# Ledger of designs, part 34: VHH binders against Flagellar brake protein YcgR (ycgR)

Target 1, 263 residues: Flagellar brake protein YcgR (ycgR), of Thauera aminoaromatica (c4kar8)
Amino acid sequence: MAELSTPSPASPAPLDGGRGDELEKFTLRGARQILQLLQDLITHRGLITAHTGGGHSFMTAVLKVDEERGRVVLDPSPDPQANRRALAAPRLTCVTQLDGIRIQFPLVGLGEGQDKGRPALFAPLPAEMLRLQRREFYRLQVPLAHELSCLLKAEDLARKPVEVSARVIDIGAGGVAVVVPTGAAEFVIGGTLPACRLALPDGEPIELDLEVRNLNRQTQRNGTEQLRVGLRFAALPRAADTRIQRYIFKTERALNAKARGGL
Short names: E, the ipSAE of ESMFold2; O, the ipSAE of OpenDDE; V2, 0.75 times the mean of E and O plus 0.25 times the DockQ between their complexes.

## First folded at step 4 (VHH)

Design D34 (from pa4 with G56Y; framework vhh_7pa5_2)
Fold by ESMFold2-Fast, scan of step 4:
Structure D34 (fold): chain B 263 residues (1-263), chain A 121 residues (1-121)
Amino acid sequence: as target 1 above (263 residues)
Amino acid sequence: QVQLVESGGGMVQPGGSLRLSCAASGFTFSSYAMSWVRRAPGKGPEWVSTISGSGYSTSYADSVKGRFTISRDNAKNTLYLQMNSLKPEDTALYYCARDLDYWESGTFDIWGQGTQVTVSS
């Protein structure tokens, strides 16, 4: 036996010949990288969806990392059944987001105990964590009943300022698609609309800078023309990103529950 | 009861084409994003492609972009992967997976058994 000087896992080299493993490019296996990422989740108060299999999941968070014992401490669900399912599961698939990047990791050997006198769940540190950076994303078709709108600050044909309340028809991590009446304002692909206001159900409108990505003119059955405008979030504060992602996830879950016989 | 069954794999020469299918049962197929993930011998799983529940949005790994096309037929509860210009490095067991997170790829709770694709002469 000899003591091996194991180097810390190197960052993936951007220029290396011909492996082509996309998941390997996104997968962290170094203990130090895993510890750092888990600590980042704690620092940013990242909410984690823990999937227990069979269509069941619960919301949790990393409360702390016990480096000496090689384990994570998780916030238990307020639902005792969810905790029982988690403890019975052979593994949890944990999913969260940090700075718009999808993070997924397994936890095996979940146990129950206490942290500072409060109930807690704990598991060994994951052997790997997957970090998925996506250029394309799922887009939620906004239910008409939600009446989501975005107040656009644009210009008319004479370059005079106008405000247009546009109906949001789809929404994702990177932007929204809206519908406006033809002629309500002028849009230029690549142009920026500053200080627009996106109205979500759970608070004050979010002030956003939006970039025009595409324009599609549609003729409705009644002969009325509408303009569909694709808008990219030019810069998104973390709080705004979190609210948008929560709306998307919550709405998609509700639509899924309705498809399964209602909530 | 809830299951995914892949088919359409086989042996092809470099530059050839294959179309994979995944038959889904036991859940409301159109309500879920679906993904293809592959595992080469001795390696971990590699994400390949995702399609939204409606089919409106698709995403591809850089290694397959321009060569592979993901699609779905919600009336038939079936997911497809059209693979063109196949390379030896595409040799893997291909799984279809249900993507639970709804708004971005990467959360898989149900996996099929996989179908083998071998690209060799």
Scores: ipSAE 0.000, ipTM 0.153, lowest interface PAE 12.7, mean pLDDT 76

Design D35 (from pa4 with S57Y; framework vhh_7pa5_2; at its last look DockQ between E and O 0.16; V2 from the best seeds 0.00; counts 0 for: pae E 13.4 > 2, framework grips, placed apart)
Fold by ESMFold2, look of step 5:
Structure D35 (fold): chain B 263 residues (1-263), chain A 121 residues (1-121)
Amino acid sequence: as target 1 above (263 residues)
Amino acid sequence: QVQLVESGGGMVQPGGSLRLSCAASGFTFSSYAMSWVRRAPGKGPEWVSTISGSGGYTSYADSVKGRFTISRDNAKNTLYLQMNSLKPEDTALYYCARDLDYWESGTFDIWGQGTQVTVSS
């Protein structure tokens, strides 16, 4: 019952839930692709977080791939309770990253044994592996204090031009989500908003084209109605991409450092 | 080229002390949390300690709390681990690692070749 299996900080969470069909295009199912990726993890000595369920995880590594027997061999935890949880779990969800590429794969049928006289964990080869760059799936929640805004060049109901200053609530490599007052403009899924201006805390605003991807009406705690607009970057210049990535990275680190300040 | 190089390992008797160093190059060191990870003989990797980019926040595995101290010098791009009251169970190859996922359990993408710490009489 001792809880020694979870590293501090906690292991990276698996990507699942509402992203299932969005992630399918990044899912490898070819046996040769899977074997090569597992071998890359071995070659680069990739550290893996293995999730056993119930919020528990432990750190491990792939020691080898036994292609003839169709098995992967993993390091056991030095914590015996983590090993017992792993062996009892219906599946082990492994998460790792290699050169900015997130890798996730399930292992089922985990067993214990020995490899060259040393304790080891064994499982059949995974039937699938996710492989995607962190940049493609991450969205930073923008702190209110940063007051990020995006000037949208949109249209009203009569298709007349209107400019709307929208607060940016999250930002990722591929787009932003903004909030606007209801009725400020008409947005059409798939529509393009040319020459919008994204204001970051450093430097001059970035001029960019945005594509509307989703719309959601929201009611705030105070009863105020607003529209959440999901916007994709179109044809993002390299300099703009670099500024956005730097903002995301620095803000994420600062927020994570503050969140652990009491620890 | 991103690089981490550990040093400072050696052989000590139980109760002894060592200070490990990790020289970082090829990236903005102060922008990343850093961790120490160890691998004991015949065992898998074990997380030891993490320090935030600014150095203001630290955390430790239960097995080393009160005995080990992680620190960093951002001006010298160097991570440290002061190891006191060493026990035979601390015998391991110690790696420094760049931590990219402070709150979602780090996925360490860069780590060095390690430095050996051996505690025996």
Scores: ipSAE 0.000, ipTM 0.333, lowest interface PAE 13.4, mean pLDDT 79
Fold by ESMFold2-Fast, scan of step 4:
Structure D35 (fold): chain B 263 residues (1-263), chain A 121 residues (1-121)
Amino acid sequence: as target 1 above (263 residues)
Amino acid sequence: QVQLVESGGGMVQPGGSLRLSCAASGFTFSSYAMSWVRRAPGKGPEWVSTISGSGGYTSYADSVKGRFTISRDNAKNTLYLQMNSLKPEDTALYYCARDLDYWESGTFDIWGQGTQVTVSS
């Protein structure tokens, strides 16, 4: 029976405060790091969604960082009403993304004026910025029901080209672990597998180069051997990295919801 | 040349239907979630709907659930919004946008010029 509106789950809503303890390790409070990140947003012309509360937001961008005055300069909305809402808001929550990393920060004390003769919005520099890093050491155990696969371009025991569809057993920001039957292909630690295809539940297979990092042979109860291969992403386009991170975060949330008794 | 071009807007009476299209070019369309965002006169942008790159996952704003359907044709690099049971409150400029994060929705990096939808008796 709440009288207050909340944004829908699929709106550009900021991360909620119930995750505060989990988000502390992703929070930047160093002045130099904050300044550098804001400068990166300028350099990449990053689009920012600024939430003014009550389900309202507008698109903006950082135009300039004024270190001397300790403030950030933002591009005003072409819609005067959006600017009025922003100026009336006690806090803006700014959400953007750079290189597959989600960035979120508050702005308080928004004002309006001009910068070099052009209309602008001004706010004090944020004291903190949330930066959801790639979880380099985190490995999501892939549910069997997801049937996640990676088509590997490798060589057989006679060094002839072979394509092997391998089951993905875990996935992280830096790579995947896959399972292949022993003898299906030959792998060399440090070797590169070019143009492999990672199939996620959402979207087209991701084409990527994989580097072999480790090998482990396991004997099944029935006597059948399987090879576990650890593969590192050699390089990822930003779009591919974003899709992989979305899969990881979505699956982790779903697993956590099930553990709590779910909704 | 990354570009999104919307079409299909127009004038319709309450209870009517319209289908919006968005033609995408200059990027691998199937690799990105796509969204529809609208802006009514004197209001900020309102997110309407998002579809995953494969089309397997869709989400909608509460105000349009059960009335609007988002879809895509990846072979044609085209996004659609089927709008049924239109209300005067649906009057807005509708933008097609490329969404960087389907699961935490609403960080858009490119969008089109918009197509006007007017619902009036």
Scores: ipSAE 0.000, ipTM 0.133, lowest interface PAE 16.4, mean pLDDT 77
Fold by OpenDDE, look of step 5:
Structure D35 (fold): chain B 263 residues (1-263), chain A 121 residues (1-121)
Amino acid sequence: as target 1 above (263 residues)
Amino acid sequence: QVQLVESGGGMVQPGGSLRLSCAASGFTFSSYAMSWVRRAPGKGPEWVSTISGSGGYTSYADSVKGRFTISRDNAKNTLYLQMNSLKPEDTALYYCARDLDYWESGTFDIWGQGTQVTVSS
């Protein structure tokens, strides 16, 4: 079996512009709710991608919830190496879907054993589970070394046109997240930024219209405040879409190769 | 609502062929890589194949390479798996899954309910 490795971080990228408080709206922490959701996953026989870190993952399923022992029983990978990685991992990030809703939850303290004479993995019940509904498209975290940028055509507080060069921090088929200095421009959620220019490494900038979907003020480790702007591609030509997808693919491939010990 | 619905499964003799379909709805189909995953009785899930959003890139598990072909029709929001030279070992529940990556990432966020493929004499 081919080992399934992902260039994606162990945890899926946070929702664009989601403040910690916004993510909390989608986080289940109630024991009863968590149990119910896990039971639902069992009922629907949902497959789960378990990320073990380092760009590695394996496919599993919740086989049983042991409420008495406060643990979940997981289907082990048919790949012994994947199971070893899982057991060695300080944390698993499990990703699945139920009824069109993306579900993410951490498992810690993974162990191996037998359930009814069959090999199984065991973990304590998750402390929290995320039900994510807002993000339509997966976004690749852009490596800093790529230095992707987007020239935003925006307005200042006086509604004077301004151009802001923004660093792209993530990109997907549906849009980008960028960071701008605080006060560089005035952004309105739902507003359109026309004729922006997305710079990719492979050629000339792509001109496109962007819709502001979310805004989040972020404080950097150095104490500097930045504005994260989540942007949707409002109008994306086919050629542009192809280029974006190609970039994502190449980048993911490279990250995956690196994660596998490649140069 | 985001949904994947598999079809085309059935019983076939060894050496036979089947074509699976997966109808996608509720999202921009062409913007996502899609994968087939299978689960045989008593075994864990096994990745089978992935195709990029555009269809320009495909990958296969070694166990199915040369026998299976993944394809898609983005105009119809449909994913396909042509399975030729089927073997008893191919008996499994086959799932369509939305892949978040383009390259054997194993990151799937949306699944169908699966379609049963049985290869038996």
Scores: ipSAE 0.008, ipTM 0.216, lowest interface PAE 10.8, mean pLDDT 83
ESMFold2 (binder alone), look of step 5: mean pLDDT 86; pTM 0.872

Design D36 (from pa4 with S57D; framework vhh_7pa5_2)
Fold by ESMFold2-Fast, scan of step 4:
Structure D36 (fold): chain B 263 residues (1-263), chain A 121 residues (1-121)
Amino acid sequence: as target 1 above (263 residues)
Amino acid sequence: QVQLVESGGGMVQPGGSLRLSCAASGFTFSSYAMSWVRRAPGKGPEWVSTISGSGGDTSYADSVKGRFTISRDNAKNTLYLQMNSLKPEDTALYYCARDLDYWESGTFDIWGQGTQVTVSS
């Protein structure tokens, strides 16, 4: 029977490098740390999705680390086209997971050859590896057409309770960013907003506690001011987490389908 | 503490059967599509099968269609792969994986450590 060359499922898309300040604290640059992490991937037989660009990826694994030559040895794809795309790519972005920790690293200068008489892919050791314990920093930009809102339970300048309906501009596993009119409420970094209500499509609003993490005031070109508030989910229930994740992935899928259909 | 733990692998003769299990913990199991992926000796990883979160939709690689059945028990947070009419070519380390796109296969976040299946006489 012919080898299975059916398209393999892709792992999660690479994390956005534009979050530099947030991701830098999770980036390993020490040679010993990088070697140990790659060795842990070998020991645990971790599966890696290698993204070659243009929406293409293939599944691989680290076969060994050649410390003397400063390179990593990878399993080639059973699909020859995937291997050709990988070799032609200026960079591979490798995504894997170990013990619930997301690991991502670049490989540059990929070559092919043999390891113990079998085809293999070779690349220099990565200069850096991202080790992210949770997907809490990933954020989906919410389409304006979705009209997502969050009813915030906050205080005014006189510390009197107020309710503010805020537009959700981005959403992730760890929180939301909202926009409110300047002066609608007072927000204190580190403060908790209890029993807020997040309105997602397809169901009742989700009741949740939010922690204020950041505040950004912006003036629009027409002279109007808005306040952007970054809010962390505090003690998110499993049912709420599930609904938020489904919204994020559904919306990403729809946006990706629209982008592909347009080009 | 998101974790997938595979079990049920072993040695079997050609034509035999095995049932693999994958115990999931730390997430809402029924909200995610789940897949089986295998890595044969000297081969790269290859996709085997996917099941939707509800269990209503399944898909299979051509080489295993009619021989393998993927199923799930959402009350027990467990994924299964029933393997019948096993061939030497089915010898591989079998992994279960969580799909972030719960309505179809394509994006995976979590992989298990794998369970070894060896088909030989």
Scores: ipSAE 0.000, ipTM 0.271, lowest interface PAE 12.4, mean pLDDT 77

Design D37 (from pa4 with S57E; framework vhh_7pa5_2)
Fold by ESMFold2-Fast, scan of step 4:
Structure D37 (fold): chain B 263 residues (1-263), chain A 121 residues (1-121)
Amino acid sequence: as target 1 above (263 residues)
Amino acid sequence: QVQLVESGGGMVQPGGSLRLSCAASGFTFSSYAMSWVRRAPGKGPEWVSTISGSGGETSYADSVKGRFTISRDNAKNTLYLQMNSLKPEDTALYYCARDLDYWESGTFDIWGQGTQVTVSS
C-alpha cells in the first residue's frame, strides 16, 4: 500500500467568539460581508485549521460558496479518521489568517458528500465571522553576548518539580526558543510551564506562563545532544509585552546597523 | 507590499528530483519561519516542511522525511525545497507560506500562488 502524507498536528488556539461586547466590533454579521470574506479566502487560497474538539484539528480550505443553497464546500482531510471526527463533532471551529488578520468562524451541521466526483465536506454558511487584526511576529536571533536566559519550571522523568535555566536563542512577540541540556527535564507538547522567569538585560525578570509548542533534538558538532524547545507566551500583561517588544526593536536595530556598518 | 512567488515545479518520473524556489519581498525575511504546504486534487492542504528564520531548525512531515530538504538564503530572500526520490503521491500544487507561529506548523498569514509538481508513472 502507498505511503500516506501525515497532516500537521499544529493549530492556533480558538478565540472566545461568544464573549459579548468586547468582540462585537470585530464580528461580521452581514450576509454580503460573510460571502465576500469567504470569497477572499478562496481567491487567496486561504489555509484553514479546523478544530473538531478534544485537541483534534486538520487543515482544510474553502472550495466554493453555494449562495443559492446557503452552504460552503470544504476540502476533506487526507486522513479518514480526521474526517470521521469532524462529522461526529457538534461544531467545527475554523481559524485562519490573512495578511496578519485572524479570521475565525463556526460551522454547524457538517455533512459529507461529493463535489465533481471527489469527496467533500459541506456546511451551512456561518451566521457570523470574527475578524481580528494580529500583530506580525518577528523572530529575533538573540546575540550570544546578551546571555539571555529563561528559568523554566518543569518536571523531571519522575514527575518531580525541577527548575532549569535555559539559554534563549530566539525571541518574538509570541514566544521564545530555548536550549535545554538533554535529560534536564521532560517536556510535553501542549503542556504549560507556570511562573517561569524571563531575564532581559534591563530590569527585573518577567514572570510568565509558557506553553510547550515544539521540541527539536539537535546534535552539535562535538557530538553533544541538546533539546531546543519552542515556548509560547500563554498570556502577557501589557507591561511585559511592552518590555519584550522594546528589547526586540532595540536589538534588531542595533544588529541591522552593525551588519550594514558605516560602508 | 508583502509577496511570495514560487517557481521550479514541473513533471518528473518516479524516483526523480525537483528543486522549488520561493522569492519573498516586502518584509524582513530572516525574521520569519517559512513553510512549504501542498494540495493534491481531491485532498485537503498538507503541511510539508518548516524552517526557522535563521535556518538553524527544520521540521518535516513524516511522509517526506529523508527525501525532502528545506533551506533558505536570507541574503537573497529565497526559500528552497529540494525534493528527491519523488513518488506519485507527491503530485500536488506546492505553496510557500510565511509562518507566524514557528512553534505551530500550519499557522500562516501569507502564501504564494503555488507551483505545480506532477510525478507520473
Scores: ipSAE 0.005, ipTM 0.270, lowest interface PAE 10.9, mean pLDDT 78

Design D38 (from pa4 with S57W; framework vhh_7pa5_2)
Fold by ESMFold2-Fast, scan of step 4:
Structure D38 (fold): chain B 263 residues (1-263), chain A 121 residues (1-121)
Amino acid sequence: as target 1 above (263 residues)
Amino acid sequence: QVQLVESGGGMVQPGGSLRLSCAASGFTFSSYAMSWVRRAPGKGPEWVSTISGSGGWTSYADSVKGRFTISRDNAKNTLYLQMNSLKPEDTALYYCARDLDYWESGTFDIWGQGTQVTVSS
């Protein structure tokens, strides 16, 4: 049932490959665009998390682009095991960020060698790069005063329908995290909750389908247990997407204004 | 304006200690995980440590575990790195960085200017 998640400090989770069609509009495939984006990462000294599979990753950076040989030169990990895992991997998934833009790209055919007498990793230029605005992955911590709730349509252990009003603790363009009392409903990772209702401060509740992405059991200071549920927006009408992003934008601006005023 | 300003670097002998600070402004500090990242001369960037927005979760690179302690003061919008038992290999420019999610640690959008730490005789 409930999973206890361990945070991974060195590895932002790569985006789901099952969203390939949805992500196509954010995918760069032109050689010129790919080269420009890689150069931007070099210029801004972008730190890259390279995922080698099996839950393993390491920190790297693009040191240069070798256009003559059609390859990128990467900074190897100071951890020899991480470098061995990278070289053995059939594919690296590289995740980074530049000015609120999430960038993700694959590298295939990784090799090792030296650049100007120093150890380096080499790979052919990626055939594609994903570029998403901050709003596609940013999570706003919801102020308690907003009393955001989501009415979940779930099932109990006997697979009977139940409705649970859950408090929304964070929200992004791709989903929400909610807290529910322990035992209120049964949640299965990958399960779909149809026709849930998200209540924003302004306007009618938004009806949407949610997919369970993660579960984390938490014990509060007073000893009460609650379940934190991560939920993905399975299908989001454009009008609903616009309302959610407007709420995130306005709330973030207001919180930033309060923080500056408190100085 | 979103800004991170590091301080507290300096020159110290092996076995010494330093405390780095990072002053944050222009955003709700407690809503973001924060990280320390270093770059040594002739080397690429190395992630050092991350702390969650609430301060409830911390993580460290194997090279610094047991020697470095990350902490934060959300009332002062300040991130800290206490560095003990410093080694010559800790010599680097140290950056603080805003992390969008502790669970997706390593996705940084704002960086400081860096503060130099030199460990030598």
Scores: ipSAE 0.000, ipTM 0.193, lowest interface PAE 14.5, mean pLDDT 78

Design D4 (from pa4 with S31N; framework vhh_7pa5_2)
Fold by ESMFold2-Fast, scan of step 4:
Structure D4 (fold): chain B 263 residues (1-263), chain A 121 residues (1-121)
Amino acid sequence: as target 1 above (263 residues)
Amino acid sequence: QVQLVESGGGMVQPGGSLRLSCAASGFTFSNYAMSWVRRAPGKGPEWVSTISGSGGSTSYADSVKGRFTISRDNAKNTLYLQMNSLKPEDTALYYCARDLDYWESGTFDIWGQGTQVTVSS
């Protein structure tokens, strides 16, 4: 399946404004949804990068949502110059992450004041918030014909080493999703699988450490059970990163050509 | 409570060295890739380096490659950044962060307070 290329949801850089129409389906405009999302950022202490323009930004967090006054309260920067730039800016673009969800929203009309006797920044509630779910991060759906695999170094129920060849279902800049037969190995969210081997169509397998981030048991209509495992590249050598990006780009281009050809 | 505490910052001359430390508590340290992220005065966060949970893999921003070395001691729940050949451009608050995103490095759910590194003559 061909997917639109998007900037990394994890990136502190703002998403391109020229892509606004492509991002509409991910934009929250309901007052209740916006309030709930801001409250989630407070609860989880979400770290926010606030862009003030001209290449300048600072780290902040939502301290409070003041529904009565229709405003958010933000943590000021420890750098006084960053706060002065923010107050002078016509708009802040706020970017953050929550449970693998990229969140981006504008704040207009920033002011300064106090919250519980401490310095704070405040702005009217945003009219919109962009929310890109983890499942909506750009990832290439791997064509079945590519037979792309990853040899996982895992453990069985008795904690004995076992090697499992897993089919790669999707791949992105930060990781892969694989499917394994139920019972082939034990996986623990947060666990590291060292020295795994990712087989791309061109060249030798790439050796890398993978971190287990997500587990999803899937039952097919024929009754066959399989385990989908989301795996992050814990740290990726430059050459491996280049090869993975080339594979993604080349495959996406080929899939787009096939789709335009009426297949 | 999950906690990260950075230390080891200070003032140094260009060409000098510093070693940063990050003490982690409240979670299984070896299960998480860890990163160093810096924030220059008045600028946004810049990713510096990542190390896998096992310590078997590392990656670096081009601006620090060959000068900085990330390492960890899982028995002590401590992350390190050895900084050599420091430049004025390395002046920043340095944060350690727990890497959360399985799709792309650079998604962080836990930050410390940061430690200030100032490189000046």
Scores: ipSAE 0.000, ipTM 0.193, lowest interface PAE 11.8, mean pLDDT 77

Design D40 (from pa4 with S57I; framework vhh_7pa5_2)
Fold by ESMFold2-Fast, scan of step 4:
Structure D40 (fold): chain B 263 residues (1-263), chain A 121 residues (1-121)
Amino acid sequence: as target 1 above (263 residues)
Amino acid sequence: QVQLVESGGGMVQPGGSLRLSCAASGFTFSSYAMSWVRRAPGKGPEWVSTISGSGGITSYADSVKGRFTISRDNAKNTLYLQMNSLKPEDTALYYCARDLDYWESGTFDIWGQGTQVTVSS
């Protein structure tokens, strides 16, 4: 099999995997705590990536928590195929971030219908929600206004060298996630992209080697599909590492200032 | 069926070493990044280390860098964590997890049962 045509992995087992007692303290299981966390996601307009298996995901959001009926209401994808994959999946693995904490939860028994006359996806409230604190791998969501890009040296579908300008969607100490236009390049997990150029708002582009970590075709809220590529910094000069950390710190500080009513 | 089974935990004195193993079954092991996550008494889950599907890329939490080494044997469908210079604060239940995310991640869809590591004098 070709790199991009690897066999689909088996559907994942439930998060708790029938382990009960062993995972009890890894998860929020209180109904009140789960309801509060879901409400916090609504209040902060948190975006959720819902993984449907086989390297596919789509962006959604919690529209409403129906406490009376014990269910969550999600924003459906405008792409009918993404919704069909979600409805056919035995489970969605939902991932989001709130205040630097990674939140993950399963949704089982997904259905479709309407909420206030608009299409919606419905699922029973999750029985559990996992919270992980990982300050070492903090991922800054890059503001669109920064127009952060990385010029990638890759190969096209015919194995010819190509340069692709990719939009940086998140960045951390260990790497970046980028969006690549459909058909612009082919990526091999574990492959190295040499001499790429990361453009930061301050100063000259940083030349660096990137290693392909992950590939995912993600259906956006507007129904379009994007190839998202996770790229790890293979090696960073101290000066480059310092500039990246400075950018992350300054941007995080500016976003926090805006959230507290600052400029 | 898809399953992860940890082993190799036990009791050691500070400064000692242990090697944890995780046997994977029911899926194409080499196609996934794998992680070790631990839970210490009174604390939430803490990510420890991740290794790429090929084994070429590894990452570690700052608390374990230089002391722990993650590795894998794709021919045996087994993940390892070599733990050296163990400290009392490494006392935790250690879980093997399959990692789905774009980067270093923590998007886990399958967890093992856990193996207990106790570091005490």
Scores: ipSAE 0.011, ipTM 0.384, lowest interface PAE 9.4, mean pLDDT 79

